# VH-VL binders against o27280, part 458

Target 1, 266 residues: o27280
Amino acid sequence: MDSMNVPEVLEIKRIVEESESVKTFIFSWDFRREVRPGQFVMVWDFRDEKPMSVSLIDPVRSEIGISIRRVGEFTDRVHGLSEGDLLGIRGPYGRGFELMGRDILLVGGGIGMAPLAALADEATARGMRVDALVAARTADELLFLDRLEAAGVNISTCTDDGSCGFKGFAHERLLTLEENHDMAAVCGPEPMMFQVMRILDERDVPAQLSLERYMKCAVGICGQCCLDDTGFRVCAEGPVFWSQELSRVREFGRYRRDPAGRRVPW
Below, E stands for the ipSAE of ESMFold2; O stands for the ipSAE of OpenDDE; V2 stands for 0.75 times the mean of E and O plus 0.25 times the DockQ between their complexes.

## First folded at step 20 (VH-VL)

Design ue2 (framework fv_marstacimab; at its last look DockQ between E and O 0.92; V2 from the best seeds 0.88)
Fold by ESMFold2, look of step 20:
Structure ue2 (fold): chain C 266 residues (1-266), chain A 119 residues (1-119), chain B 112 residues (1-112)
Amino acid sequence: as target 1 above (266 residues)
Amino acid sequence: EVQLLESGGGLVQPGGSLRLSCAASGFTFSSYYMSWVRQAPGKGLEWVSMISKSGGYTKYADSVKGRFTISRDNSKNTLYLQMNSLRAEDTAVYYCARLDDYYYYMDVWGQGTMVTVSS
Amino acid sequence: QSVLTQPPSVSGAPGQRVTISCTGSSSNIGDDYDVHWYQQLPGTAPKLLIYGNSNRPSGVPDRFSGSKSGTSASLAITGLQAEDEADYYCQSYDRSLRGSWVFGGGTKLTVL
């Protein structure tokens, strides 16, 4: 393997507690290895290795941030780490988001806001107007609100339980917003992304969506991240896809695959 | 320096097909949106199509939608225009252009390739 | 007809000032989309002359200037020179239902 395919062992420089279940781990990073919003890294805890989206890209301080939701054994172990502890990082991998125009809409559900927070920083830095629809199950799970506000992002919120902002799903809130944008970027639970994509397509808003699939190799060889209808590999041709690419995929929004490749309903 | 070079133009019958190529050099091709613009003899400029950096998003003028397909191969620094079901009204010089993704101007143009659709 | 309207021709003597108008609508210039200008010398490809209403790319003389007001834009050329004889096109983006890049019909500038 070349140098970008071998994990580099890095110290955790800082840990930010974003919510009860989400932490952001900050590392020093040499930006001769370019990182773009929407790309991912493989995080190795010396026992297992999982793909994680980059949530902070800061060339000025030479830092990247990786936001991780506690959802299982691997992420439980990583959440138990402290500043100064070590993790292995491979990457970056995958296709990042492409910016277009002057007005961008971000639609993020849960941890899906992580790559969108990085994109918001890039968009605002180039002078774009940024609107964000931030969705979660509860108010306490809304991510990055203070960071987005400080960056000048116009925020709308929705929660399943109505504890903050609009009560309901992101696509239901989107129907009530009725704004014109030059593009949109979407990341979150795949059923949410599918519904949001339909609305954006009807409005003729160019949209990019970031997909999460089980990944084994991160370089597109193993096929575990393939989409049924196109042969797209999330780790090689994605994880960011344009809605035009995804509209030809029957699998999208209807089921997912477990690590053994079996179909599982969303 | 920065260069775009079109090829593949020629004489074709109505209903025929033609594939245009545009070779890019002197810049990072994969970092730019790209466009095709045409100009009929003695007429003005008409936008034809655009394509995103990855190739995953495309747009077409109504006059060519369903007949033309824009594509790119970033590993070969090449933009393509597949032109099917050609009509006399498609007769034009076809320019390859580098498209700005913020302002939407075109700052680099090729020299053009002539397409003539005639019986 | 062209989405953006330009006069078909303008003329001026060397050293004089000329202007070329570009009139659009609320779905393009009037919807905050910028106006860009291109110069096309006979037998050559278009060249970007002005972008973002009034910005000059490197190598474009400062005697070329652009402005925008409401649904209209203007290209001004001062100190007119023989080499300025060319076709000039304005361009913008039209947000109408599907969105498209739109050019004016072009203006032939004749020097003397």
Scores: ipSAE 0.809, ipTM 0.901, lowest interface PAE 0.9, mean pLDDT 89
Fold by OpenDDE, look of step 20:
Structure ue2 (fold): chain C 266 residues (1-266), chain A 119 residues (1-119), chain B 112 residues (1-112)
Amino acid sequence: as target 1 above (266 residues)
Amino acid sequence: EVQLLESGGGLVQPGGSLRLSCAASGFTFSSYYMSWVRQAPGKGLEWVSMISKSGGYTKYADSVKGRFTISRDNSKNTLYLQMNSLRAEDTAVYYCARLDDYYYYMDVWGQGTMVTVSS
Amino acid sequence: QSVLTQPPSVSGAPGQRVTISCTGSSSNIGDDYDVHWYQQLPGTAPKLLIYGNSNRPSGVPDRFSGSKSGTSASLAITGLQAEDEADYYCQSYDRSLRGSWVFGGGTKLTVL
């Protein structure tokens, strides 16, 4: 455990360009250190550190993948890196997804598909039937479609502009889908997750949702990622929560706290 | 040896409360869903409640919903069932069972603990 | 009023073959959920006998077999022995009941 909290300097083995704004960085991984879909790692570029979800878990090749969307200074620097360059990785941290049943529904939006892609691999390997609703603003932002298809996942797409699949939001598309899943895993923009959760709850489908909050320490000490009014720490008790847990979280789908601790509405 | 051991059963009056415990050993407790199943004297098996590995998800039979609470402490390898507002029809042997998360069977059972609700 | 229906009792002589039926509906067995079987000896806790319709856990004799078809399942016991006298329960899952684990009413097997 002590070694887990020290960043390991790893060489970027490969870089996969998923979209214009998303790259997957692949690292060699010692699987004596267990990692599960839904968990995250802290990525250190020797200047700053950010939490990133694990999007690929490959025990056969002894590799993990981290998908990063270019959104700011840190990710801009990381996106400028090449194969063979170095990054610091510590973790994994947090609670990952639990699998339940034989039929699973994945609902992902944008970069939220990253942890779900890893979960899809695990679920299919286990012999589960996997349906995935992949949402994005535009067709060009839909992630991991080829990968999911190759894994045998049944894919349904929706885009805000209608450039691919259903025109509309994920929760709207969900209303048109059958209610025959044992559980669901959800990750994406919080407003999307909020609406999706409500539908799943009405259908009595057990759901797990992965939250994104500002995380600094990743070890449940600093409290920056605490959720009102439960005291849940996204880095420790999450980032994956059951819908029953999130029903107790007042801020869910309504607001978040920025790095300064201020409430920011969604 | 994989084992579940229930405790906490006894005699209680209607409207009373009782807390059952189930001690798990011989396996990684936190890696399994858990359930309570009860059996009234001379009757069949009835599923009561289930809880996820992390404890973040619970489900109850309609017959006990609102009155019973399932919980777990993975650090202590212990499953609990808090029973409130007990009724005569709650009289049964209560079994702790390890639940498979894929096929939904119960492969490990405790010996059971008897709960008697009577005036 | 069990969700799954079993005969209350069955009997057989040593060495014979007996079958116990378990009838469900389209919302459980017919909804592609597996059927599992448990054996409960007198005065003991239930024991998993068959899982996933037809699989035997380690330690269960091959005299016991399970099958599933449509909305029904069946437990077959060949070469019936005195020690097989017990109650047998089928179990499945029902999504229409807000996702509930459901048992049959149980079948008492008597060895004559």
Scores: ipSAE 0.933, ipTM 0.961, lowest interface PAE 0.5, mean pLDDT 96
ESMFold2 (binder alone), look of step 20: mean pLDDT 93; pTM 0.954

Design ue3 (framework fv_marstacimab; at its last look DockQ between E and O 0.94; V2 from the best seeds 0.88)
Fold by ESMFold2, look of step 20:
Structure ue3 (fold): chain C 266 residues (1-266), chain A 119 residues (1-119), chain B 112 residues (1-112)
Amino acid sequence: as target 1 above (266 residues)
Amino acid sequence: EVQLLESGGGLVQPGGSLRLSCAASGFTFSSYYMSWVRQAPGKGLEWVSMISKSGGYTRYADSVKGRFTISRDNSKNTLYLQMNSLRAEDTAVYYCARLDDYYYYMDVWGQGTMVTVSS
Amino acid sequence: QSVLTQPPSVSGAPGQRVTISCTGSSSNIGDDYDVHWYQQLPGTAPKLLIYGNSNRPSGVPDRFSGSKSGTSASLAITGLQAEDEADYYCQSYDRSLRHSWVFGGGTKLTVL
């Protein structure tokens, strides 16, 4: 098996504390294995292995960054690590975002901003105008604002509690923003992405959305990351899909699947 | 060298169907948006359709929407145009073109394939 | 009807300068979308001549130049040569036409 499908053990070069619950782990990376915004890696802590989005792609420094929110046993263990500690990384996997045009709208909710931060770097590097709508429950959970600002991104914020920017949900803020974008990229809680997708479709704005599903193999053979009616595998055909592809999927925005494949409400 | 080669043109009756192919070589096909442009005899250029790198996003000119379907097979480096419900006004040379995703120009063109729709 | 307007023909003698206009609207050229130019020799496929208003692809002589102002663009050809006799098309993008790629009607250049 080539090195993409076997974890490579890498040192944590640097840790960035993005919030109280989110850390970015930075590794040296040989870019002969190209990494694209929207792709993911499998992170192995020598006990368990979980998919994580790439949030930083820096070929000049030969670095990648992986942003991890503390939500359970695995992520608690990883958050307890220090610079110099080891993690296994395999990948990258999945389909990344495709850029088009000269202006792009990013809509990110919570940790969903991680792959969009990587995309923002690529978009600004090629001279695109980048607007970002960054959403969270509270101001303290808005991610990557300083990094986006330094990259020249025009930021709008919204928080559920109104502590920063617009009070309300991302799709509500979107209704009050200008409509003149060549494309959009969306990542966050699936109910948010569904509502945002509907607005963008009505505005005839080409949109790509990044989905999460339970993953085991990351190469598309186990079937655990499938979408309902289409047989799309998030790890193989996604995680990034165009809105035109998702319009054919009944479960999107309504329910998700647990590790056993059962439908559960959002 | 970078090349595009169309095929599948010919004479077809109104209401008929035809499938055009465009073979790509000399570049990483899956890294590019693609388009079809047509030119009726003695007339100017008319954009027909575009498709994203993955094939997941497509756009059509109003004159062909609902009748034509653009697709691609990145494993075969081939772009397709399925043309259904053909009309006399679809008579044209059909060009395959590589579409720039930032400026929206078309930098590589095939030599075209002729489609004639007549009784 | 073409969305972008070009004169149907222009002419010039060898060595002279000729310009070809391309007039759009506020929904394409005037909405900050670039203008690109194509040369089509008789019986051949179009060839990209100018992109991004004024950029020249490799292999295009510097006697071809482009410019854009307001809702209009212009292709200039200096030092006119017999081999420049062709049809020339401008092209842009228009959001108001359901995000369409739009061409001018074409200009036939005759070298006298």
Scores: ipSAE 0.795, ipTM 0.893, lowest interface PAE 0.9, mean pLDDT 89
Fold by OpenDDE, look of step 20:
Structure ue3 (fold): chain C 266 residues (1-266), chain A 119 residues (1-119), chain B 112 residues (1-112)
Amino acid sequence: as target 1 above (266 residues)
Amino acid sequence: EVQLLESGGGLVQPGGSLRLSCAASGFTFSSYYMSWVRQAPGKGLEWVSMISKSGGYTRYADSVKGRFTISRDNSKNTLYLQMNSLRAEDTAVYYCARLDDYYYYMDVWGQGTMVTVSS
Amino acid sequence: QSVLTQPPSVSGAPGQRVTISCTGSSSNIGDDYDVHWYQQLPGTAPKLLIYGNSNRPSGVPDRFSGSKSGTSASLAITGLQAEDEADYYCQSYDRSLRHSWVFGGGTKLTVL
């Protein structure tokens, strides 16, 4: 267990450009260390460390993939790296997605599709029917479409500007879909997830949602990622939560804590 | 050997409470959904409740909703059923069962524990 | 009373073939959910006999077979043995009943 918390220095094997702002970094992985969709790793560039979701799990090639969106100084540095460069990786951490039933609905927004792409691979391999609602602001920000299609996923797209698929938000598109699923997995902007969860709850569809919060230790000690009222730690009890759990979380869909611990409204 | 062992059954008065336990062994407990199923004397099987692997998702039969609470402690490989506001019609053998998460069958059953609700 | 309907009893002589029916509705068996069967010997816990409509767990003799068609399922027992005397239950899933695991009323099989 202690060894898990020490970053392993790994070489970037490949870099896949998913979009203008998203890259997937591929690493060799020893699968004696189990990793599940929905779990995250801490990525260390020898200056700073950030939590990143696992977007690819390939036991055949003994590889994992981490998809990173360019959003700040840390990710700027990482996006400047090349194949053969080194990163520190520790983990995996957190609670991953559970699969239930034979039919699953994935609802993802932006980089939120990263863990869902990994889940899609597992679900399809399991023999499940997978429907995916992939949302983004614009067509060029839709992620993993070719990968999902290749896996046999039934894809529905949604864009804010209507440049691809349904014009509107994910929850609006969801309202137009009448099919019921055994369960749903959701990941994306929290306002999106909040609306999607509401619809799924009304339909009585079991749903799991992956939350994003400011995380530092990743081991449930520092408390930076604690959710109000429940004491849930996103890094330990999450980041994947059932909707029944999130129904008890007052801050969900309303606000989050910034690095200084202040409430920041969504 | 894969095994489930129920305990906690007994005689209780109407309106009383009882907590059942189910000890799991021989398999990775945290990797499975779990269920409680009961059988009244001389009657058929009735599903009571289910719980997800992590415990974050639960379902109940209408007959017990609001009165029973299913929970689990994966660190102890134990499933629980807290039964409150017990009624005479709750009298039954209560089985702990391992639930398949794909086909929704129950492949492992305990021996059951008898719960009798009577004045 | 039970969501799934079974005959209360069936009987057969040793060596004969018997069938037990399980009738559901479009919201369970007909909703693309599988039917499973359990055997309960007198004084014992139920045992999984058939899963996924027609699959046998290890240790279950091939004398036992299951099938599903439309909103109904059937358990067939060939070469009936004395030890087959038991209660048999079908089970499925019903989304419309607030996502419930549902059982048949059970069938008592008597070996004559």
Scores: ipSAE 0.929, ipTM 0.959, lowest interface PAE 0.5, mean pLDDT 95
ESMFold2 (binder alone), look of step 20: mean pLDDT 93; pTM 0.955

Design ue4 (framework fv_marstacimab; at its last look DockQ between E and O 0.84; V2 from the best seeds 0.79)
Fold by OpenDDE, look of step 20:
Structure ue4 (fold): chain C 266 residues (1-266), chain A 119 residues (1-119), chain B 112 residues (1-112)
Amino acid sequence: as target 1 above (266 residues)
Amino acid sequence: EVQLLESGGGLVQPGGSLRLSCAASGFTFSSYYMSWVRQAPGKGLEWVSMISKSGGYTRYADSVKGRFTISRDNSKNTLYLQMNSLRAEDTAVYYCARVDDYYYYMDVWGQGTMVTVSS
Amino acid sequence: QSVLTQPPSVSGAPGQRVTISCTGSSSNIGDDYDVHWYQQLPGTAPKLLIYGNSNRPSGVPDRFSGSKSGTSASLAITGLQAEDEADYYCQSYDRSLRGSWVFGGGTKLTVL
């Protein structure tokens, strides 16, 4: 446990360009340290540190992948790195997904597909039937389609502009699908997750949702990622929550707290 | 040695409450779904409730929904069943069981604890 | 009343072969979920006997075997012994019942 909290300096083994704004950084990993889909690591570029979900878990190659979307100064710096460059990685942290049943539905939006891609690999390896609803604003922002297809995942796409698949939002596409699943895993923009969860609850499909909040310590100490009224810490009790848990979280789908601790509406 | 040990059973009046405990040992408790199964005297097995590894997800048989609450404390390796509004038909031996989350069988059972609901 | 149907009782003489049937539906046994069997000796807790239709846990004699076909499963006991006298339950999972563990009504096996 002590060693887990010290960043390990790792060499970028490979970089996969997933889209114009998303890159997957591949690292060698010692799997004596277990990592599960849905967990995150803290990525340190020796200036700043940010939480990132694990998007690839490959015990055969002894590798993990971290998919990072270019959205700010930190990610801009990281996206400027090349193979052979170094990053600090500590973790993994948080609660990952639990697989249940034989048939699983994945609903992902944008970079939210990162942890779900890892989950898809595990689920398919386990012999589960995996359906994935992959949503994005436009076709060029749809992530991991080739990877998911190669894994045997049944893919349905959804784009805001209709450039690929269903024109509309993920929850709208979900309403057109009548198939029942044993469980669902959801990750993406919180408004999307909120709507998807409501539909799944109405269908009595157990769902796990991965939340994104501002995380600082990743070890449940600083409280910056606390969810109102429940005391849940996204870094410790999450980031993966069951829908039954989130039903008690008033802020879910409504607002979040920014780095200054202010409530910001979605 | 993998073991489950139930406790908390006893005699209670209709409408009363009882809290069962199940102490787990010999395995990583937090890595398993857990369930309660009961057996009325001279009757068969009936699934009562299940709880996910983290405790974030629970499910109940219709016969106990709204009255029973399953919970767990992974730090204490303990499973609980809070039983409220007890009825005569709730009289049974209550078993805690470890659940395989792939095949959905129960491979480890406790010895059971007897709950008697009677006026 | 039970979701899975078992005969209430079966009997056999020592050394004989007996079979216990378990009949379900397309929503449980006929689905992707497997059938499991438990043995319950008098006055004891149930013990897992067969899992995943036909697998034996450690310590279970090879005299016990399980099979599944369609919406039905079967437990076979060969070389019946006196100590096999017990109640036997089949169990599966039913996704149509909001994902419920379902048991058969149990079969009392008497060794004559």
Scores: ipSAE 0.923, ipTM 0.957, lowest interface PAE 0.5, mean pLDDT 95
Fold by ESMFold2, look of step 20:
Structure ue4 (fold): chain C 266 residues (1-266), chain A 119 residues (1-119), chain B 112 residues (1-112)
Amino acid sequence: as target 1 above (266 residues)
Amino acid sequence: EVQLLESGGGLVQPGGSLRLSCAASGFTFSSYYMSWVRQAPGKGLEWVSMISKSGGYTRYADSVKGRFTISRDNSKNTLYLQMNSLRAEDTAVYYCARVDDYYYYMDVWGQGTMVTVSS
Amino acid sequence: QSVLTQPPSVSGAPGQRVTISCTGSSSNIGDDYDVHWYQQLPGTAPKLLIYGNSNRPSGVPDRFSGSKSGTSASLAITGLQAEDEADYYCQSYDRSLRGSWVFGGGTKLTVL
């Protein structure tokens, strides 16, 4: 195996508080190891190791950023760290997003905006027009708005409680948006992604969606991240899939699998 | 040296099948969208099909939809076109082409392979 | 009828200027999609001449130039040479619900 299969211990260079529950941890990175939006890394806190999405890819500053939502013991420990503390990182792994055309729609829910923020930077850097639909439960949970505006992204927001932008779900807001995009990239809660995918398929907009499944090895050996009926491994053939690929996957939007392989509702 | 080389053309009866291959060399094949374009004898260029970098997104001209299947094997640097239910109007030189994913132009073309559909 | 319309033929003497038009619609050229141009010499595969309306790839002489206005585009060839005798195709992308790469019908250039 090469070096991206063994954790490299890196110093936390900077921490950005994105919300009360989300922090971005920034590290120096040697870009001879290419990183693409939509790929993930395994983050090791010297006790446990979890997959996390890359949210910042900056070859000019030689930096990557990894956004982590506080949801349990591992992420609580990582959120307690400070600038100068150490984390292990292995990767990147998985298939990232492909760009196509000049006009891209991003649809992100909650922490799902993390890989889409990285994609937005790449898209704007190559001159694409970028529209982003940013969804959350409340205004305080909307992520990356200032960063996206600074990059020149056209932002639409929706919140479940109506505290910012459209009151309602992302797919409901999408129905009110213009239909003409060359492609879309979608990441967030899988039920949201399923509804958004159906609208985009009806509009004949090519879409890529980033899935989450339980992972142990991250290199396609253990089988924990497999999708029913296709045999696709989310860590190897994904996590980003085209909507055409997902149309053949019956589990998408219905359930996921736990570490034991058991079906669990979304 | 960037090259594309088509193969697999020939004479086929109407209703028959044929599989075209396009061997790529001199560039990172998996980093490019790819396309098939055909040209009937004495006629102009007609776009046939396109495939994304991963192979997960494909498009077809209406004239071939449901009959032709584009695919790729990035480990072998090869693009394919499976042609089923062939018709006389499918008679053409078939070119494979490298596609720019931003501007949608085709900057590298193969020399083409001739497909003739006739009894 | 091609989605992009080109004259079937044009001609010019050596040293002269020739233009080739490409007329589209609001769903392609008129929807800000760029126009690209290809040269096909007799018995050969097409070759990219102009991309993004007006950009020349390396190796294409500066006597080939392109422009776009509204729903139409033009390829201009100055200092016409015998070796320019070829077929010329414009190409764009159509954003409609069934989006596709679209070519013009082609223009045969004869050098007199």
Scores: ipSAE 0.632, ipTM 0.838, lowest interface PAE 1.8, mean pLDDT 89
ESMFold2 (binder alone), look of step 20: mean pLDDT 93; pTM 0.951

